# Designs tried in a protein design chat: miniprotein binders against q9zu90. Part 16

Target 1, 292 residues: q9zu90
Amino acid sequence: MKTELEEEEEEEWRSVHEVLLIVLPYLHSLFELLSMIRVSRSLRDAIRDETALWTKLVIEPPLSSRLTDDILSEFSSKSAGKLKTLILRQCLMVTNKGLRRVVDANPLITKIIVPGCSGLTPEGIMECVESLSKNNHKLETLHINGVNGFTKQHLSALYTYLSSEGTIDLEVCPKCDEVRMIPSCSRESCNQKQRKCRGCWLCIPRCAECAVCLVGSDTESQEAACGNDDVLCLECWLVLPKCRFCNKPYCTNHSSRRHEIAITDAASRPSFECEACYYRAGTNPYEVDYQI
Short names: E, the ipSAE of ESMFold2; O, the ipSAE of OpenDDE; V2, 0.75 times the mean of E and O plus 0.25 times the DockQ between their complexes.

## First folded at step 7 (miniprotein)

Design h4 (at its last look DockQ between E and O 0.56; V2 from the best seeds 0.00; counts 0 for: pae E 1.8 > 1.5)
Fold by ESMFold2, look of step 7:
Structure h4 (fold): chain B 292 residues (1-292), chain A 100 residues (1-100)
Amino acid sequence: as target 1 above (292 residues)
Amino acid sequence: TDQERINDYMQEANELQDEGNYDLAVLMFFLAILISREHNDKTMVAQIYNRLATLFSQMGNHELAIWWYMFALDVATELGDQETIQDVRDELERIKSQHE
């Protein structure tokens, strides 16, 4: 006959297992799975027994800065050949060889999303896609923005490996005829015009935050702190935090450039100083203190 | 409602963590994450990342705690949430000084 302690332990384990089966199919990244296996031996063993659910590998900043080919191979091995989605954002130390090892071990991959992986080349991507195309396998998604050197010929060849509804995040810009990413525009005035603002970032002025076009008399833009004449649409400008000296915001992608101002009492609000103001204050000996 | 479910999962996860039932606590945090991601509630996601970091720190797994704090910091930076940014940086400095 079971003891009271044994009955309590069985009941707690049944509760954990029930929740685990709900959570596992929806996890965003492999790091989340690997974190769970370090909680307890029981949870590790339960997760290991559910290997059919290890179909996505997602590596993003800040973790992506430490990802090597060997580490990538180690993480992907947890899928036991069942990987379907591979997302590597800004993984600068991953090379063509590392990507090829994952692809060769995982012939079921339908989504390859590798933006900002500058260690990859068009030839390396082509080899991986060709390898996956065996046995009439078709990719659904290929996002390769940030990999240098794609040509129109590469792009044309890549489309032959996609499913009928598959996508690539690069296309030929209708304005400059170069292979570029062409952002979508959610501006209502453009929706009625059938996307008359089609063009890459170099050809169409756009909000640095949301990418809506800033062309025509029906747009208003404000300066960003990001430099290089970056501008923001009014809506993004209004919601982004501002430099306390020049009242210019950074876009989200450049938010790490803020110079945080220390909070020295409970009544102070957090604030920041942009790089331009930070360095100007250190190099402007003629600033005069005024009383008003 | 989904917001009520998120609040309930977070409350239960915090209580389970305080009781040392880390298996169920971590799973309740992930239930809250799943609903929060479905609604693109990045503020809640950052809060849950912060809770996961404290859970691993309490367990003595400082390496994972640092990574979850860094995930929280990344989301808080996107949001411009200066209070959360400073809180997470203070915790990261505390953990690094104790680890050293």
Scores: ipSAE 0.441, ipTM 0.814, lowest interface PAE 1.8, mean pLDDT 80
Fold by OpenDDE base, look of step 7:
Parts: C-alpha cells; structure tokens; sequence
Structure h4 (fold): chain B 292 residues (1-292), chain A 100 residues (1-100)
C-alpha cells in the first residue's frame, strides 16, 4: 500500500506532467527548454523522455553567441535522427562542419533556418542541401539571409534540389541584380507584387524597425545608431529610446549594443550611451557635425 | 477571458512558489506566457519574464535569473516601461552584489 505521502507525490507529479505536455509544443526556444530542465530532476527526466520535443531545435539570441559545433551536435543528437526543423539565429560560431554533422545525422530535416550565421558559406549550405536531397527527400524551407557570398549560380544550383519557388529567402534583386533578401513592405499601398519598392536593402531604403519603404518625397528618414546606413521612419524613431549624447536610437535588433548609464536621478528617463559614443567618450560629440 | 486566464495562472504560480512547488510554478508562468504571446501582449510578457527571473533567483539559480531578467529588460525597454526597467536593474544589482 502506497503511503498517503506517496499518493500525494504521485498526484502532484501527474499534474506537473499534464501541464508540461501542454506547454512543451509551444516553447519558442531551446533556452526555455533548458530553463525548465534546470528547475528539477523530475522536469529534466520528463523532458528528456519526450522524444517528440526534439524534432524541432531552435537556438536564438542570446544563446546563439555561445553555440559551438560541439554543443549543437550534442543537442541535435537528442532527436535520435528525427530532427525536422533546425532554426539557428545569429549563431556566429557554427561552421559548415557543424551544420553538416547535424544534417548527416538527421536526414529527415525539412526546414533549415540559419539567418545571420556568418560562419557558414554557400558551399557549406549546398553540401547540406545535397545531402538532404538523397533518397527522394526534399528540403521545404531554407532561410539563409546573412550567409554571405551567395551568387546567382549558387541559387540556381540550390533550386535544382528544391521543389518550389519561395523555399529560399534570397532572391535576385531586380534593381542591382545581386542575390539578397527582398523585404516585404509594411505600407498598405505597397502590397502589390509589382511594387516600385521591390528591391534589396541596399537599393531601397527601409526602416530598420518596421521595414516600411522610405521611397518618396514625403518620407523623412532618421539615422539609427546601428551603423551600416540603417535608417528609421519617423514613427519608429519617435518611440525608440535614444542615446543620451547623439540622440540616435538603436533598432530593436541592435538594442543589446546599448551601454546603460547608471541613473543617478530617479526622475531621469533611462538613458543609454550608444557604442559609438561610448568609444568616443574622450571626444566631444557636440563639436563636430552641428555645422548647420 | 484570456486575460482572466493569464491572471489565474499568475496567481496560481505565485501560490505554488510560496509553497515551494517550483516545478508547477514554472509551468504556470509558462502557460501565462503562451497566452500573452498569442495576444501579442508584450507588457504582460515582460512582467512574466520578470517573475520567472525572481523565481529562479529564489531557487538559487542565479545564472538563469540573470538571463530572464535580461529578457524582461529587453522587452520592457522596447515598450518604454520605466517601472519594469528599474525593477529589473535593481534586482540585477542585488544579484551582482551578493556574488561579489
């Protein structure tokens, strides 16, 4: 006969397990999963035994900067070859060898999303796609924006393995004829397929925050602290926190570059110093460009 | 309503936390996050991230606490939620001071 305490513990565990099964399918990142694993041995064991959970691997910032090929291999191995979706956002340390190892171990992958993984190359991606195309398997989604060096030849070669247009997030820009991502425009008037603002980020100025095109006489653009000629629409510029010294905001994607200034006065709005101002702290930022 | 459900999960999570039932408390917070994300309620998401961070801190998982506080801070900064920003900063400083 189980003791009353054992029965209560079993009932409590049943409740935990039931709720866990509801939550697991909706987790957004590996970090959330790792957080639960670190709560208790019971949760860890329950999660480990849920093989269906490991069919999707999502690694996003801030964990992305710490992801190595070996760590990636370790987590991908938990799928026991049943990985279907691999999402690696801004994983700078992941190499071609690391990605290939995952792909070779998981021949059923249908989605590869690796935006901003600058350690990858077009050749590395091609080898992975070729590997996955064996035995009548087809990759359904390939997002490779931020992997540098793609040519028209690479795209053409990739499409020989892929069944549908739209599988790849890169296109030939109609304005500069280079292979780049062509963003959608959030402006309602631009929702037509043959929109005038169809072009890559170098050809069409866009808000770094909301991706609205800044084409037209009435579109004032504001400079962002992000660098790389990032600009903001006025609406986004107004609501984003601004550097205390240069009054430039970061877009949400680059918000991590903010150097927060210790608020000495409780009444002062949280102010940050942008990276540029931080490194220029020895120079008077007000001396130079206000020559109107 | 979905808002009522979020509040119920948050209340239950807090009660469970007080009882030391951290497993179920964490899961209740995650349920609240899921509903909040479905409704694109970033304010509620930031608040729940902050509560999760606090829970991890109470459990002695200071590293996890720091990460979740940073998530809360990022969302709160995007929203301009000055109260949450200050609360999170205060907690981060507290954790830092305890480990020096």
Amino acid sequence: as target 1 above (292 residues)
Amino acid sequence: TDQERINDYMQEANELQDEGNYDLAVLMFFLAILISREHNDKTMVAQIYNRLATLFSQMGNHELAIWWYMFALDVATELGDQETIQDVRDELERIKSQHE
Scores: ipSAE 0.685, ipTM 0.908, lowest interface PAE 0.7, mean pLDDT 87
ESMFold2 (binder alone), look of step 7: mean pLDDT 79; pTM 0.726

Design h5 (at its last look DockQ between E and O 0.67; V2 from the best seeds 0.00; counts 0 for: pae E 2.4 > 1.5)
Fold by ESMFold2, look of step 7:
Structure h5 (fold): chain B 292 residues (1-292), chain A 100 residues (1-100)
Amino acid sequence: as target 1 above (292 residues)
Amino acid sequence: TDQERINDYMQEANELQDEGNYELAVLMFFLAILISREHNDKTMVAQIYNRLATLFSQMGNHELAIYWYMLALDVAEELGDQEMIQDVRDELERIKSQHE
């Protein structure tokens, strides 16, 4: 009836399906999901039929730069109204209309995380939250850092629809009285309920990598990093890759500024030059004399 | 241990990819990714991204291959791994040139 080859292929497919069920709940982003559906019709069909996967939609770089309102609507429709978590990171082409369409079609959403989506406005966010609050539904998480124009009035209005402080990732900074993100600090002295470092990035010097505050006793341990104003705590400084000339590291967010050194010796480890050292070596001295 | 599990998944995935069993290969790569992310092993994550890019290139899906290579490049640049950076850039240039 069945040959040994057919039995082996069926055993391998059963193994594929078993592994798929383990992997599916832990997929990080939509891009990973889209990649898997392009591998085979069997994976596409298995993924399509798994309803639990379609409750979370995560879109982030590099795919986020191509995401339009129409594309967003197409992907969100696969949830068939069951979407609970929507994460859009730096989706610059998504507008209030696109977001509203998703939330109107998915009344069960409890988490909206849209950092750096500068095409959204506070008014658009307000409309989405109001829409989701109907029928006694509760939005549990709203992360809107990077959306321009939030005021204290916007925050107050949002909290009339939300039950708990901390649902929104913006606060009124106690130092400058502006609506800002107030980073948490993992420093032990701050974690003991002495919130001396509570303030936004402009008001409290912080490590560019891990956001711990750099006030008081840590001043002598800080090291200049990428950009003129960036500093690092000692722990992050020690682990980050360093410029071979000045020994200063870039934080992860600015690592694209490194001038990488091509490997010419198989025994040599790769390294980089920071922009300051790279341009200092290549600075045209006559450009300075030209201004005089 | 988890490191042994990562190594086993990667070895199996590479063998399956060489055999053309892309379905199981991609799943083994993702099992390795899940463990590597749990341990914040970005070097391994970049290596797996690079292998996934190669897998999609072998399948003829060059658009996905380019995106996976770009993800690998981003992590390699974060780590300062010039050997991986150079290898990924060479592959990206090869694929883009063939598709222009």
Scores: ipSAE 0.361, ipTM 0.778, lowest interface PAE 2.4, mean pLDDT 78
Fold by OpenDDE base, look of step 7:
Structure h5 (fold): chain B 292 residues (1-292), chain A 100 residues (1-100)
Amino acid sequence: as target 1 above (292 residues)
Amino acid sequence: TDQERINDYMQEANELQDEGNYELAVLMFFLAILISREHNDKTMVAQIYNRLATLFSQMGNHELAIYWYMLALDVAEELGDQEMIQDVRDELERIKSQHE
């Protein structure tokens, strides 16, 4: 006869397991999974036994900064060769060798997404795609934006292994003839016709916040504090916080560059100083021509 | 409503946390996250990330707490929520100071 305590513990565990099964399919990243694993041994054991979870591996910040080839291999091994989807976002320490090891161990991968993985090269990607194309297997999705050095020849070679147009997120820019990502335009009028704004981010000025094209006589653009000639559409410019000194906003992606100014007055809107203004003030406090 | 469900899960998670039932508390927070993401409610997502960070800190898992605070901070910065940004930064500083 189970003790009343054992029955209560079993009932509690049943509840945990039921909720766990609801949550697991909807986890977005390995980090979330690892967070659950670190809560208790019971959760760890339950998750470990769910082999279906390991068919998709998603590594993104904050884990990306710590992901080595060896760690990647360790996690990919949990799939027991049944990995289908590999997503690595900003994994700077992952090398061609690391990716190849995963691909060789998992010949059924259909989706590879590796944006911002600067340790990878076009040649490394090619070797992986070639490996996966053996035995009549085909890769369905390859997102390689952020891997530098792709040429037209590389793209052409990749397409020999891939079945469909659109599998790769890189294209030949019609404006500069370079291999780049071509963003979509959020402007409704641009989607209806052959987009005059079809081009890479270097050829077509776009809002750094909403990616709307700034092509045409009626498009006012505002400078962002982000540097690199980043511009904002008027709508985004109006709603973004602005530097107290130069009135330039950062886009959301560069918001971390804000130097917050301790507001002494409770009534004043939170203000920040941009990096450019901060460094200028540090070099010559007297030359800040505050053109109000 | 979905908002009511989020609130219910958050309340239950908090109660479970107070009872020391961290396993079920974490899962309830994740249920709340799932619904919040479906509705693109970034404010609620940031709040839940912050609560998860606090939970992990309470469990003594400070490394994990730091990561969840960083996630909360990233979302709060995206939203321009200065209050949440400052609160999370304060918590991060507190955790760092305790482990130095």
Scores: ipSAE 0.701, ipTM 0.916, lowest interface PAE 0.7, mean pLDDT 88
ESMFold2 (binder alone), look of step 7: mean pLDDT 81; pTM 0.767

Design h6 (at its last look DockQ between E and O 0.73; V2 from the best seeds 0.00; counts 0 for: pae E 5.7 > 1.5, SAP 81.303 > 70)
Fold by OpenDDE base, look of step 7:
Structure h6 (fold): chain B 292 residues (1-292), chain A 100 residues (1-100)
Amino acid sequence: as target 1 above (292 residues)
Amino acid sequence: TDQERINDYMQEANELQDEGNYDLAVLMFFLAILISREHNDKTMVAQIYNRLATLFSQMGNHYLAIYWYLLALEVALELGDQETIQDVRDELERIKSQHE
């Protein structure tokens, strides 16, 4: 006869397991999984036994900054060769060798998404795609935006292994003839296949926040605090927090550059100082002619 | 409603945390996160991340706490949620001071 304590522990464990099975399919990152593994031995054992969980590996910030080739190999090995989806966002320390090792160990990968992985090269990606194309296997998704150095020749070569247009997130820009990502346009009038605003970020001015094209006489653009000639559409500009001194907003992607000003007065809206204003004030506090 | 479900999961998570049942508490927080993400409720997501960070801090897992606080901070900065930003900064400073 199980003790009352053993029955309570078993009931508690059943509840944990039931909820775990509901949550697991919806985890967005490896870190969420690692967080659960570190809570208890029970959760760790439960997760370890769920082989289906390891068919998708997602590593994104802030974990990305610590991901080495060896660590990547360790996590990918848990799939026991059944990895289907590999997503690495801004993994700066991952090399061609690291990615190749994962691909060679997991020949059934159908989705590779590696945006911002600057340690990778076009040649490294090509070797991985070639490896996966063996034995009539085909890669279905390849997102490689942020991997520098892609040429038209590289894209052409990649398409020999890939079955469909749209598998790759890079295209030849019709405006500059360079290999770039071509953003979609959220403007209803631009939803046509042959839209005039079809072009890369360098050729077509776009809102840094919503990617709407700023092409045409009626499109007012506002300068963002982000630098790099980033501009905002009026709609995004109106809703974004603005620097107290220069009235320029950051886009959401650069919001971390805000220097918060200690609100001395409870009635004052939370205000920030942009990086440019912050450094100007630090060099000569008296020369900031705030022309309002 | 989905909001009621989020609140129920958050309440249950807090009760479980108080009871020391951290396994189930974490899972309840994750259920709340899942619903909040489906509705694109970034404010609620930031709040839950902060609560989850606090739970890990109470467990003595400061590394996990710091990570989830940073996630909360990222979302809060995006939203301009000054209250959450300040709360997270205070907690990070507290953790730092305990390890000095």
Scores: ipSAE 0.393, ipTM 0.785, lowest interface PAE 1.4, mean pLDDT 86
Fold by ESMFold2, look of step 7:
Structure h6 (fold): chain B 292 residues (1-292), chain A 100 residues (1-100)
Amino acid sequence: as target 1 above (292 residues)
Amino acid sequence: TDQERINDYMQEANELQDEGNYDLAVLMFFLAILISREHNDKTMVAQIYNRLATLFSQMGNHYLAIYWYLLALEVALELGDQETIQDVRDELERIKSQHE
């Protein structure tokens, strides 16, 4: 015979477990998982018991800056060989050896997305793809932008192991003949099969926000605050928030570079300064510098 | 509607947090996150991140509170939500001064 308290405790744990099964597959990052396991020992143990459902591992900033090969191996082991999707964004301390270890332990991986992981090489990526191909298994997605040194020979060799065109986020640019990302273009005039705007970011001027080409008859571009001569189409420029001094916007990807101005009057509209204007103003001895 | 579901989960999570039932509170916040992300409701996502940060601060887990505040700040900066930006920066500075 259970006591009333024991019945209530069992009911609460069943509720927690049921909701956890709904939430766990949709966690977007390792940080979210760590947040749950640090709430209580009971929640940590419940998550551990469901590790066979962990098919996706996502590591991105801020945690990505601390991820070593050994730490990566420890977290990937929780998938118990069932990992299908591995996403490492800007994990600079991960090497070919660390990636290979995860791949060898998880032969069911179908997606590898490693943008900005500059510790990886084309040869290391090739070895991982070869390893995954051994049991009549094929990788469905390989995103390797930001890994330096890919050549046409590397790309050709990778496609001998992969199932279809479009599996890799790099291709040979038809304008410069280099292995690059070639953005899509949503401009109506560019929906043709062999569009003239097909080319890499270096060969085709494009809006930094939406990637539409700026080559045709409506080529007037607007300067962005992002630097490196980044430009925007008029449509994106009109809707993006602007620096209060230079009237230049950041694209969404660079919006974290905004230096928001503290507002003490509720009637004032929020505003920001771009980095160029902020640090120019920061040399003024009477101004307050804002940082995240 | 899904907006009503989000509001109900948020209200229940807040009540559970006040009662000290952090296991269910965290899970209710994540249920609200799932719906908000499906509808690309970044304003609600930032609010939920802020609520998770206050939950971990209430628990005394300042490392997790800082991480969730930083996530809330990232979304608030994208949106230009000055009130949230200032609130999060004030809380981060408070935690920094106590930790330092």
Scores: ipSAE 0.052, ipTM 0.541, lowest interface PAE 5.7, mean pLDDT 77
ESMFold2 (binder alone), look of step 7: mean pLDDT 80; pTM 0.747

Design h7 (at its last look DockQ between E and O 0.74; V2 from the best seeds 0.00; counts 0 for: pae E 3.9 > 1.5, SAP 80.299 > 70)
Fold by OpenDDE base, look of step 7:
Structure h7 (fold): chain B 292 residues (1-292), chain A 100 residues (1-100)
Amino acid sequence: as target 1 above (292 residues)
Amino acid sequence: TDQERINDYQQEANELQDEGNYDLAVLLFFLAILISREHNDKTMVAQIYNRLATLFSQMGNHFLAIYWYFLALDVATELGDEEMIQDVRDELERIKSQHE
């Protein structure tokens, strides 16, 4: 006869397992899995036994900054060669060797998304794609924006292994003839007509927040604190927090650059100082004639 | 409704947390996150991230707490929710001070 305590523990475990099976397919990141693994031994054992969970590996900030080739290899090994989707966002420490090791161990990968992985090179990506193209296997998705150095020749070579147009997130810009990502335009009028605004971010001014094109006489653009000539549409500019001194906002992607000002006055809205203003104030506190 | 489900899961998760049943509490919070993401309710997502961070802090897992607070902070920053930004920063500072 199981003790009442054992029956309660079994009922609790059944409930945990049932909910776990519902949640697991919808987890978006490795960190979410790691979070569950660290809660209890029971969750860890349950997750470990679900090999299907490891068919998709997603590593994104803030975990990305700590991801080495060895750690990547360790996590990818849990798929037992059945990895299908690899997503690495801003994994700066991942090298060509690290990616190649994962690909060689997982010949069934159909989706590689590595935006912002600056430690990778076009040659490293090509070697991975070539490896995956063995035995009539084809990669279905390759997102490589943020990997620098891609040429037209590299793209042409990649397409010899890839069956469909649109598999790669890079294309030849029709405005500058360089290999770049061409953003979509959120403006309805641009989607209905031949996209006159089709071009890379260097050729077509776009809102740094919503990627709407700022082409035309009626498009007011505001400067962002982000630098690099980043601009915002009026709608995004209005809703974004602004620097206390220069009234320039950061886009969401650069919001971490805000220097928060500890406002001692309880009534004052939290304000930040942009990096440019922060450094200016440090060099000569007296020259900022903020004449509004 | 999906909103009712989100609220029910959070309420039950809070009760379970108080009882020390952290496993099921975490899973219910994740269910609430999944529904909130489907509806693109970033405010609710940020709130649940903050609750998860608090849960992990109570469990003594400061590493996980810090991580989920950063996620909450990122979403709250995107939303311009100054109150949540400050609350999360205060909690991060509290955790930092306890480990110095």
Scores: ipSAE 0.353, ipTM 0.764, lowest interface PAE 1.6, mean pLDDT 85
Fold by ESMFold2, look of step 7:
Structure h7 (fold): chain B 292 residues (1-292), chain A 100 residues (1-100)
Amino acid sequence: as target 1 above (292 residues)
Amino acid sequence: TDQERINDYQQEANELQDEGNYDLAVLLFFLAILISREHNDKTMVAQIYNRLATLFSQMGNHFLAIYWYFLALDVATELGDEEMIQDVRDELERIKSQHE
């Protein structure tokens, strides 16, 4: 007969298993999976038993910067051809060859989401989509922003491989007639059709943080520390941390460019300098000309 | 409500962590993260990242502790939470100094 202690231990493990089943579908990210696997051998074993049906692979920052074609192939092989969703965010080291190997091994893929994977080309994407279509398979989602060189002809061809409700995150910009990503704008006046702001990032000035349009004399904006003429709407500018010299903030995506200032006094608050001010460190700001 | 669920999961995970039951603690922290992300509650996400970092530090896994601390720092910086930024930097410096 089982003891009361043994029954309580069995109940605890069933509770762990129950929670694991809820969490596991969301552990397709390599980082989250690694964190779970490193907790204990028992948890690693339970995860291994459940991931035999792995149909979704998600790799994103910070680990995406270390993802090579060979590592990608190794991780995707664990799905044993059952992968349906592939999400690679900012995987700069992945090439057309690496993506093609995953697609060839996983003919059931319906979602390819590869934003910021600048090592891919339109021809590589076309190859993958064509390969998937050979068995009357229809791709449902293709997110490819950050891959340069897509033309209207590419876009037209890609839509022939998607289902009727399938989506591509690029479209023809109504302002410049180029294939671009068209950001959404949450500004109320745009929603009420009082302001027309449909256009790509090159055609419509927008906040680098929230993408609201900055067209019209009544919009307020401030320069960001990010460079490249990036600006921020007033709301984002007010809440983002600022360089101690020039009072310009980085947007969230560029926050890694901060040069943090060493804290020598417990009463002082932490601060940073932007790259422009950091490389001018040792210059008295009251002695420096401000060019307009 | 989902906020009450987040708070409950986080509190139970903290208690389990203090008892050394790391398997369930980590799972409950991830449940809280998933709900917090759905609601774009970046303050709660940063707090849970920090708790995961301390959990892995307690386990002696400094690689993962540093990883989660950097994630907490990234979100805290976005929020302008100077207190959390300083707290996380102090912990990162402590780990670095132990390897002198």
Scores: ipSAE 0.167, ipTM 0.676, lowest interface PAE 3.9, mean pLDDT 79
ESMFold2 (binder alone), look of step 7: mean pLDDT 80; pTM 0.744

